# Ledger of designs, part 28: VH-VL binders against Arf guanine nucleotide exchange factor SYT1 (SYT1)

Target 1, 216 residues: Arf guanine nucleotide exchange factor SYT1 (SYT1), of Saccharomyces cerevisiae (q06836r405to620)
Amino acid sequence: SRRSSSIVNALSSFVNLRSSSLSSSRQQHLQQQQQLQQKLDVSLEDLPPVPAPEFSDSCKDFLIKLAPYGKFIGIILTEKDDEFKKNCLNYLLTNCFEFKNDPLDIALRKLLMFLELPKETQQIDRLIMAFSFAYYKAQKSYSKKKGIECPWSNADQVYFIAFSLLMLHTDYFNPNNKSKMTKHDFVDLVHNDKYSGGNEIPMAVLTYFYENVTAK
Key: E = the ipSAE of ESMFold2; O = the ipSAE of ESMFold2 at other seeds; V2 = 0.75 times the mean of E and O plus 0.25 times the DockQ between their complexes.

## First folded at step 14 (VH-VL; framework fv_inotuzumab)

Design n1 (from m1 with heavy chain V107L; at its last look DockQ between E and O 0.57; V2 from the best seeds 0.67)
Fold by ESMFold2, look of step 14:
Structure n1 (fold): chain C 216 residues (1-216), chain A 125 residues (1-125), chain B 112 residues (1-112)
Amino acid sequence: as target 1 above (216 residues)
Amino acid sequence: EVQLVQSGAEVKKPGASVKVSCKASGYTFKGYWIHWVRQAPGQGLEWIGGINPSGGSTKYRQKFQGRVTMTADTSTSTVYMELSSLRSEDTAVYYCARETRPTFGGLSPYGMDVWGQGTLVTVSS
Amino acid sequence: DVQVTQSPSSLSASVGDRVTITCRSSQSLLYSYGKTYLSWYLHKPGKAPQLLIYEVSNRFSGVPDRFSGSGSGTDFTLTISSLQPEDFATYYCMQSRQLPYTFGQGTKVEIK
């Protein structure tokens, strides 16, 4: 269970922004650097070229190299259909996020608090598919530990609901969209899906999601 | 109940443009990619591209890049495909088809479950 | 691009015959969550294509049980166990693993 101090500090700046094994001065410097990057609204193109993985890199090794890229790590790991980067993304989502007792909408907010959503649609798919797998595994494991039935049938169901929530959010808060999705439209979209099990989600739960996503 | 209804046949001269419509009904239009597939006389099926009506994101087969534009009008639940600089080899029946399950990127293992009736586009001098 | 090839290009058969059509892709069609992104379509002249089989082996709603799909890796098969008069048509496989979507060249099933 003992982690390298270097790797814990790199990952902690992403998840909790604090390390118990790091001196106060170094932690403050890292925190201030990250806050400045956020305040300046830095784009990925403003940063140095992303390093390529070395042949001998583990996922952890490569993630350490990516730590300075902060919120852009998700975009970097989903740029292409790449198995090594997919494995690194799975490692990140499994080891640096806690989803086990979160409703899906809260888990999505946690994800997007720390990772910028890609703009390209297939990159979005790769990110949300990886998130949905990690979320499902965490929920399944937690349910098994508690001796209760997991509320999710599989990761594909989680993906479809996550897709639906993100689509609703984007649609509802787009100022150029005069014809927003109603609660009925959202529930109908999810309820009609029999391939990923959207039709198995109770309508009352979908109403709860709609209200939370669109809350003023 | 779910259906896609396309605009009628078109006859065009080389160099012109054509705009084919595909009106969706019976389901929540936003969220489902709509693909365009054509079949030239005596040939097989050829994917042209697709559009996600939620946000208007598009993907085109490379050979059509620069000549094809797909748009969506959510107020009428209609997608459009415009093909410009028409050539005689563009003579074909053009189909719109719905991705069976909604996705961000358009890819799914579930195929395309609903197809429009097809629109014949004839390019002749 | 992922190339998809069908065999044969055409065949002649009688009502009641077992028919098989093969489809081979240039790379694996396996993708998210262990699913394989291959589907089969039926197309008759003057009509729209119809989805028959999705994800290798699942019959679409309303498709008769004489249609079955199988395969793994890069090799896939559509089988019609007892050909009926309405089954004389052209059949296509399609990969949706990556864009552009690509169809096989088609297999025309004709009455002998």
Scores: ipSAE 0.749, ipTM 0.866, lowest interface PAE 1.3, mean pLDDT 87
Fold by ESMFold2 at other seeds, look of step 14:
Structure n1 (fold): chain C 216 residues (1-216), chain A 125 residues (1-125), chain B 112 residues (1-112)
Amino acid sequence: as target 1 above (216 residues)
Amino acid sequence: EVQLVQSGAEVKKPGASVKVSCKASGYTFKGYWIHWVRQAPGQGLEWIGGINPSGGSTKYRQKFQGRVTMTADTSTSTVYMELSSLRSEDTAVYYCARETRPTFGGLSPYGMDVWGQGTLVTVSS
Amino acid sequence: DVQVTQSPSSLSASVGDRVTITCRSSQSLLYSYGKTYLSWYLHKPGKAPQLLIYEVSNRFSGVPDRFSGSGSGTDFTLTISSLQPEDFATYYCMQSRQLPYTFGQGTKVEIK
């Protein structure tokens, strides 16, 4: 399949734990599973303690251990600047998401449909950096397969645009923000960037992004 | 055209608080981190903290955690730094500075290109 | 936190001398997409700091070409190829690889 069936199955199983009949299971274990299912829908701190990786764990091995945490996997893998967890996040984004045919705004929306955005600034940075790398690689590979030029110059450009879209969304939909960023200001801010190649993105594409991000 | 203009010098007694303003003009305020850096007499530059005006996220150097508060008013394009429980060691020139390009909440290798003129805060014995 | 240490803390030099200042971080400053998150600043008393070099080696707009930066990973160098009278100042490196940002302690370049 397009996605790793083992990881997809593991993620699906935590969502559907309540539907499993475990007549041979101990009553105590069933009660624990029901309590864990209940806690999965509240917050990360309400869930059981996150397991530590074992020295012999591959990225896949550890991701399978993280499957019960569902949407919080992104928060867990970005908790601190950790090389193994960074590699696990890259593995997840490369093998469990399909970005090749998606405009960036749609790909970012898909990411955040499955993974909860961290609250802490540097965790957000690590998540968006990993996303942007995976997205760029998928786009570059797809473009090469199709014999067309990749629309992105490099992953840093994707990172800059992805962060701009994230900021636009949080600014526009923040109920405490009385003064929303205008289309003109957003397009000019991004298109005038010469450091990460924002100036290389056509204004029409930036206008498209603004309209799609700010629409319901 | 791009400017950061800070409030005037302050003289404070130990234990008091000071609130320094930094008004941005000539650019789109949201999207740029604003940082605060100080220099005490005879000392080097010391990063205090920074604020992302989009959403108000902050980060403070550990030694200032609990004593510093940074806020942003996007309607006036102004950031504020309040430092409480002042000590004589807090006597310094305080600068605000903008990152060279918008990061929208991310990190940047491009440094800080625009600096305020500095605000002298004197904490007298 | 990432710590950054400069060497020397001060030096005396004459106009025309080649000056070299080193900056060492407690961990690699290599981060996103092959970029290294180090910048250099010039600071004169009574004035705000001025950005000289960003991303290790790129001169900021208006900075004379006698200033150059080099290095990678944890070890970095600012070089002034021929010191001018206006270059007597204190120089700082800064890492922006992670928050909190940290400056080196400074290198004061004085007239011999």
Scores: ipSAE 0.651, ipTM 0.820, lowest interface PAE 1.7, mean pLDDT 86
ESMFold2 (binder alone), look of step 14: mean pLDDT 91; pTM 0.938

Design n2 (from k1 with light chain D32Y; at its last look DockQ between E and O 0.86; V2 from the best seeds 0.82)
Fold by ESMFold2, look of step 14:
Structure n2 (fold): chain C 216 residues (1-216), chain A 125 residues (1-125), chain B 112 residues (1-112)
Amino acid sequence: as target 1 above (216 residues)
Amino acid sequence: EVQLVQSGAEVKKPGASVKVSCKASGYTFKGYWIHWVRQAPGQGLEWIGGINPSGGSTKYRQKFQGRVTMTADTSTSTVYMELSSLRSEDTAVYYCARETRPTFGGVSPYGMDVWGQGTLVTVSS
Amino acid sequence: DVQVTQSPSSLSASVGDRVTITCRSSQSLLYYYGKTYLSWYLHKPGKAPQLLIYEVSNRFSGVPDRFSGSGSGTDFTLTISSLQPEDFATYYCMQSRQLPYTFGQGTKVEIK
């Protein structure tokens, strides 16, 4: 739909809000390829047909085959509700991204520096749900190694806050949107949620997120 | 105090269109998918489609593709469902319902927590 | 599309009876984060459907504890431990694992 495409375009600008430290040579390589492709304004439709996975492919084997597609890897791995591609996406996010020391908004920016958001909302969901799982696991593991409490209750909470941040950014910077979300609207969206633990997020954290996401 | 209030009953001829409204109140309207579900006389519940009011993304059940259009007006916190080329089989009570938790894709394990009161649409010659 | 079927299509019961309704999905409803995308609704003539149970077994706010849900994967059960006069209604399960959302055909619980 026309409105789905508009939202995706607005979300793509999110990666330029704050610079982030690179934490992996593999991330640096992916970032370089992604930035070149975005600069050239290339569409996935302009690229050669995506190879199909072979029966014997591991996730790593298939991701190597996808490397030439750069920023489009996220779109390719979320095109369908496919268990193998879901596993490949999880492998990519776990092994090629460093999230352990990052606030969630920074981690989202890292994700979107390397991967183009899909246009279709179900694909966006598959990408962000996979991201949120990988992010939660990294945060949980890091917290355990440091002997501190993980700031997140579970991956579903991470997903809901990631959704809320991207929704806020898309809403705030969409040129077609004449009534932008206020801080009150954002806080209400998050604090009304008792199913994913949005209601457990402190006001100071939400204020940090709102101000950072809506800043030019 | 979260509420969905629908427009009143409609009587239509075959071949006409109907547009049903669903006004939301008591919550932050954006981010929550609104689904439409109908029940024909003597039958069960049937999902028609859904809309995310943020950006207007829609999904429709295949049998309604090409005949249904869902829109949202964020200034009035209202969603609309328009069904065209009406047939007698479209006679039903039409409900709007809110997805319990906001999502990008309009699916969640938490069901649909708030329902409108229903709008009877009668299609007869 | 995911098909969802209920059993029985109707039943007759008395106040105080234990009632069980089963729901079977054509594929697993397990999805992200170990969550199972199955909910139950109560529907009375002239009223909107009401959410009873979400994610298999969680009672929605204000739902009496005589309602319980169980199951996993493809097989699910709604139980009413002691039927009350207000519980005579039609009950639906619904999968939300993917769009289109699909409901079971309904189970009408009638007074004996």
Scores: ipSAE 0.810, ipTM 0.901, lowest interface PAE 1.0, mean pLDDT 87
Fold by ESMFold2 at other seeds, look of step 14:
Structure n2 (fold): chain C 216 residues (1-216), chain A 125 residues (1-125), chain B 112 residues (1-112)
Amino acid sequence: as target 1 above (216 residues)
Amino acid sequence: EVQLVQSGAEVKKPGASVKVSCKASGYTFKGYWIHWVRQAPGQGLEWIGGINPSGGSTKYRQKFQGRVTMTADTSTSTVYMELSSLRSEDTAVYYCARETRPTFGGVSPYGMDVWGQGTLVTVSS
Amino acid sequence: DVQVTQSPSSLSASVGDRVTITCRSSQSLLYYYGKTYLSWYLHKPGKAPQLLIYEVSNRFSGVPDRFSGSGSGTDFTLTISSLQPEDFATYYCMQSRQLPYTFGQGTKVEIK
């Protein structure tokens, strides 16, 4: 691989580079790891001030400087609409995550196991748009290598399904929610998207996603 | 049919508040940002702010920050825009509009596809 | 904030005329996935604004094909190839690249 060993070392304790196929025992381990990280009362403000990029920094150079920030790297790289930080986020997602063999819901869980989701909606958008691009590229490249048709039409379609999964999860498991999103609501949301191709997603796939998200 | 239906015209005195409603129908309400846009007499269109009904997250244009509050009631599929400390220059037609495609941040390349009919707010002393 | 300037502010035209309206943004509207975050709206007295064109050049559902959009980066054009009586209205471009959304000042197309 062309990856620098220094960035892999800097992120190895945070990023899981195992095979994309997961057993039920591994899925339970990943969920427990995520829950423990969420229970730790550690905030970004408790850490040293985030370094600014130096003029000569490559994306790799800057990511190495960010390694001590662990799960907060996604928040840092999406704080502003910044082209350099956007490129660094793409570099991270392309080189330090393995998405080629993952269904989207599993890939999204892997992302959020290692990167804390920002609180602010524009930051969430920047993170998930970047994830969706990296995921789409990995899937398309893998499909081409295997001589099969890529199941995704474009990165924006991936983004919209990722959005829909996260929205469903948040809605379904929010104790303050008086009226939970039904399967009908979820299907309607996805199939109304004629602009990025949500309407092209088969009912069987949406049923799979709905059941997997709401089963927890 | 996807629709946004707004409350009726209002006449207010300077310093008062106004609360305009926007009731959505024909689609999954929770997924779509609702924006508010106004047009004062003889002026162009001006974005005021927007709300994501799914979590109640809001963004406001800086000039309205502190005077505008947007809320959503998912049980009635209704968004509200409240503008306080009204001034004569707030006289305008106020529109709600739906983001064409759902997003986390309320930004997309697809514009705003569905608009309410508009609510005239007149501020006079 | 992204400034969006539109010209002309008004024009007079006859039925059948070709009409061209320009829109310039203070920064590139190109963003994620190779998409450019510019749309065009039609606004008639007593009506809500109507989406005409999204993502520079895509006609919204039900919009006649005499309306077309073009441009890239910071410079955009709306063209009405053969003006019809129902086309006398005010036209706005809008950037949606970032919040706050910003509109051009409008172009009023009036009967000559």
Scores: ipSAE 0.821, ipTM 0.904, lowest interface PAE 0.9, mean pLDDT 87
ESMFold2 (binder alone), look of step 14: mean pLDDT 92; pTM 0.944
ESMFold2, look of step 15: ipSAE 0.800; ipTM 0.889
ESMFold2 (binder alone), look of step 15: mean pLDDT 92; pTM 0.948
ESMFold2 at other seeds, look of step 15: ipSAE 0.816; ipTM 0.903

Design n3 (from k1 with light chain D32L; at its last look DockQ between E and O 0.80; V2 from the best seeds 0.71)
Fold by ESMFold2 at other seeds, look of step 14:
Structure n3 (fold): chain C 216 residues (1-216), chain A 125 residues (1-125), chain B 112 residues (1-112)
Amino acid sequence: as target 1 above (216 residues)
Amino acid sequence: EVQLVQSGAEVKKPGASVKVSCKASGYTFKGYWIHWVRQAPGQGLEWIGGINPSGGSTKYRQKFQGRVTMTADTSTSTVYMELSSLRSEDTAVYYCARETRPTFGGVSPYGMDVWGQGTLVTVSS
Amino acid sequence: DVQVTQSPSSLSASVGDRVTITCRSSQSLLYLYGKTYLSWYLHKPGKAPQLLIYEVSNRFSGVPDRFSGSGSGTDFTLTISSLQPEDFATYYCMQSRQLPYTFGQGTKVEIK
């Protein structure tokens, strides 16, 4: 829980970013609802009991039932290793978010503007893996439509870079951390990985990410 | 060049505690979960738990809950496993091992790629 | 908890033999992004375990191509196509699909 608490607190600063990619009407509505829920400082326990899925529910049907829970939808859909809820999360991220033109750091900030990170690390993994899959699909589809090469090799590479960005942000902005991750440390973290393709990310891209994440 | 180096063998009496260290080098320490696995004489490998040095998140096998504590010191790139209320059945070689790829939850399909040399802990009257 | 069982518990073989070891999980190890969370390790007395195979069939760096893994879902096999003197050891499969991580009971490969 110590890692979960620190990550959630540090990543809350992503909720305050403003992005020109907020042009979709569904995304704008979701953003406004979730900003109100955050302003009122409600907790998941203050809301009515979360409804169970019914046999006849599609992912969309169940997500409509979850709409009143706003920023807590990510926590609800990742609470357990549940195939239907995983499919609902994939549906949400694919159909209710627009990622096609976003750099990864901006897309990640957009995600966290609308969804509260779970505190438990396995739930964080399920959420960020689902995000990475949706992001990769959007980037791949857009690149194919434009006749250009997708800059990402696969969703697992996206997950690893998203992990690295969140870890960097948490480490850099933790006031209790006396030994902050340097650019050299961050580059080595990413380039030491040859299983998710981290070693394939150009240094210029990593420099861009480091500077953007560590800037106020 | 990536390596994990563990502290030396320990002999303990029942009811005591033991604290085994695992010093990492050659990679970015904060990014990788470190797992602990033991092997009692004549037995197979048994996962005990793991720790992510970034933030100190831990996960323990239920069997060890309440008796095991894992900590990390980022200034020395060292993780520690402390096992208390020792029993003779805790006599084993204890290994630290690095998760092959960083994750938030410490679960991946890539296994554990780097292992420490092992620390024999003997619990006897 | 996921149960993982290996067979056989031990076997005797000669240099040059083909060896197969099976691993069966109590539930599917298929998980996120089409990956199967199964790995194999080699363990010799006095040495640390060594990763051989990850994600069912991928050889870890430096592992000779006589080692191969196969399988899907719940049933997995490690094959050593031509046993060498350094291959006499105990072999373990491990699932990492969920916590706690669990190993098979081990298969000791002995010289005939």
Scores: ipSAE 0.650, ipTM 0.820, lowest interface PAE 1.8, mean pLDDT 86
Fold by ESMFold2, look of step 14:
Structure n3 (fold): chain C 216 residues (1-216), chain A 125 residues (1-125), chain B 112 residues (1-112)
Amino acid sequence: as target 1 above (216 residues)
Amino acid sequence: EVQLVQSGAEVKKPGASVKVSCKASGYTFKGYWIHWVRQAPGQGLEWIGGINPSGGSTKYRQKFQGRVTMTADTSTSTVYMELSSLRSEDTAVYYCARETRPTFGGVSPYGMDVWGQGTLVTVSS
Amino acid sequence: DVQVTQSPSSLSASVGDRVTITCRSSQSLLYLYGKTYLSWYLHKPGKAPQLLIYEVSNRFSGVPDRFSGSGSGTDFTLTISSLQPEDFATYYCMQSRQLPYTFGQGTKVEIK
């Protein structure tokens, strides 16, 4: 509906603002494919019916079947609370994205260049929760390899900051929103969270995120 | 500091509608789902639905679908629940409650940490 | 919908007694990040429900040590180690793994 679509529309502009300047060569090729699909205005209904998983499919087998659906793969894998599709989404995010050296805001931008956000809020939640797990694993693995301390406490902290960044972006760049989040509002949102570790994020980092997100 | 303050008690006839308000203060309103929960006399707690003030996304328990509407006014940090086609079994205390941690989908393992004081809605002839 | 069932529906106890309330869900409440989506609430007549325990066993801010939660998967327990006069109330468990949120039917703890 029109209410559900407002977040999707704002996030599409988020991807467009950063698509060319902050990408690896592999991500650049994926971005170009996504841009072409957007220009053709392809909808999920224009594509053949989504195949059901077969009893013998591995995650890779099923993802190969989904490749023609491009940007809609995230919507397909989050449609239901389905364990196999959840595993396929984790496989995709772990093996087809590179997050090790990315600040969180850049990693989110890379994700959204490849995958269209679902319209339904619980599907969005399932996608961003899966992203946050994959991002945290990549950061933790890289930190161990380099002998340094991982900057993130756990995947739940990553999820909350990812949520906060996306919410700030959609709020700030929605032209119909006359009461935009201030820096104080954003800091308050993040620092009020003592359950997933938002309160542990330094003010300097939050200032960096606020300024980077709202400057776009 | 963080609080939810609800509108006062209502008495309604069967077939009428009621609109209960829930004003939030002391926190960043837009980040948190607000849920509505009711308790009829002699009964337990029943979840009605919830709303995300960021964009107005809503979820309703199926039995209320088509009779309940939840809205948010970000300029006043207020959520509203309107229940139509009232029946005598809708007599209950209605609570608003905040999801403890902000989420897109309105679920978390952290429960609902802040509750409004409740609004008694009585439906009688 | 996920069904949540409490036992007992009511109990009578004296100040100082140890009480145990059980909660069972129709499916596992374990989800991503190893978290289990179960919480406990205290509800007194004329007052709003109050969060006691979140994520199975974590006491909410200001909740006394005499309250503890335990369990996993589908089976959960709230224990009050030594009842105090202010603890006579109705207690609810709630699953938040998926919408609609569902509560147990409640356990009324009455003074003997």
Scores: ipSAE 0.717, ipTM 0.852, lowest interface PAE 1.3, mean pLDDT 87
ESMFold2 (binder alone), look of step 14: mean pLDDT 90; pTM 0.932

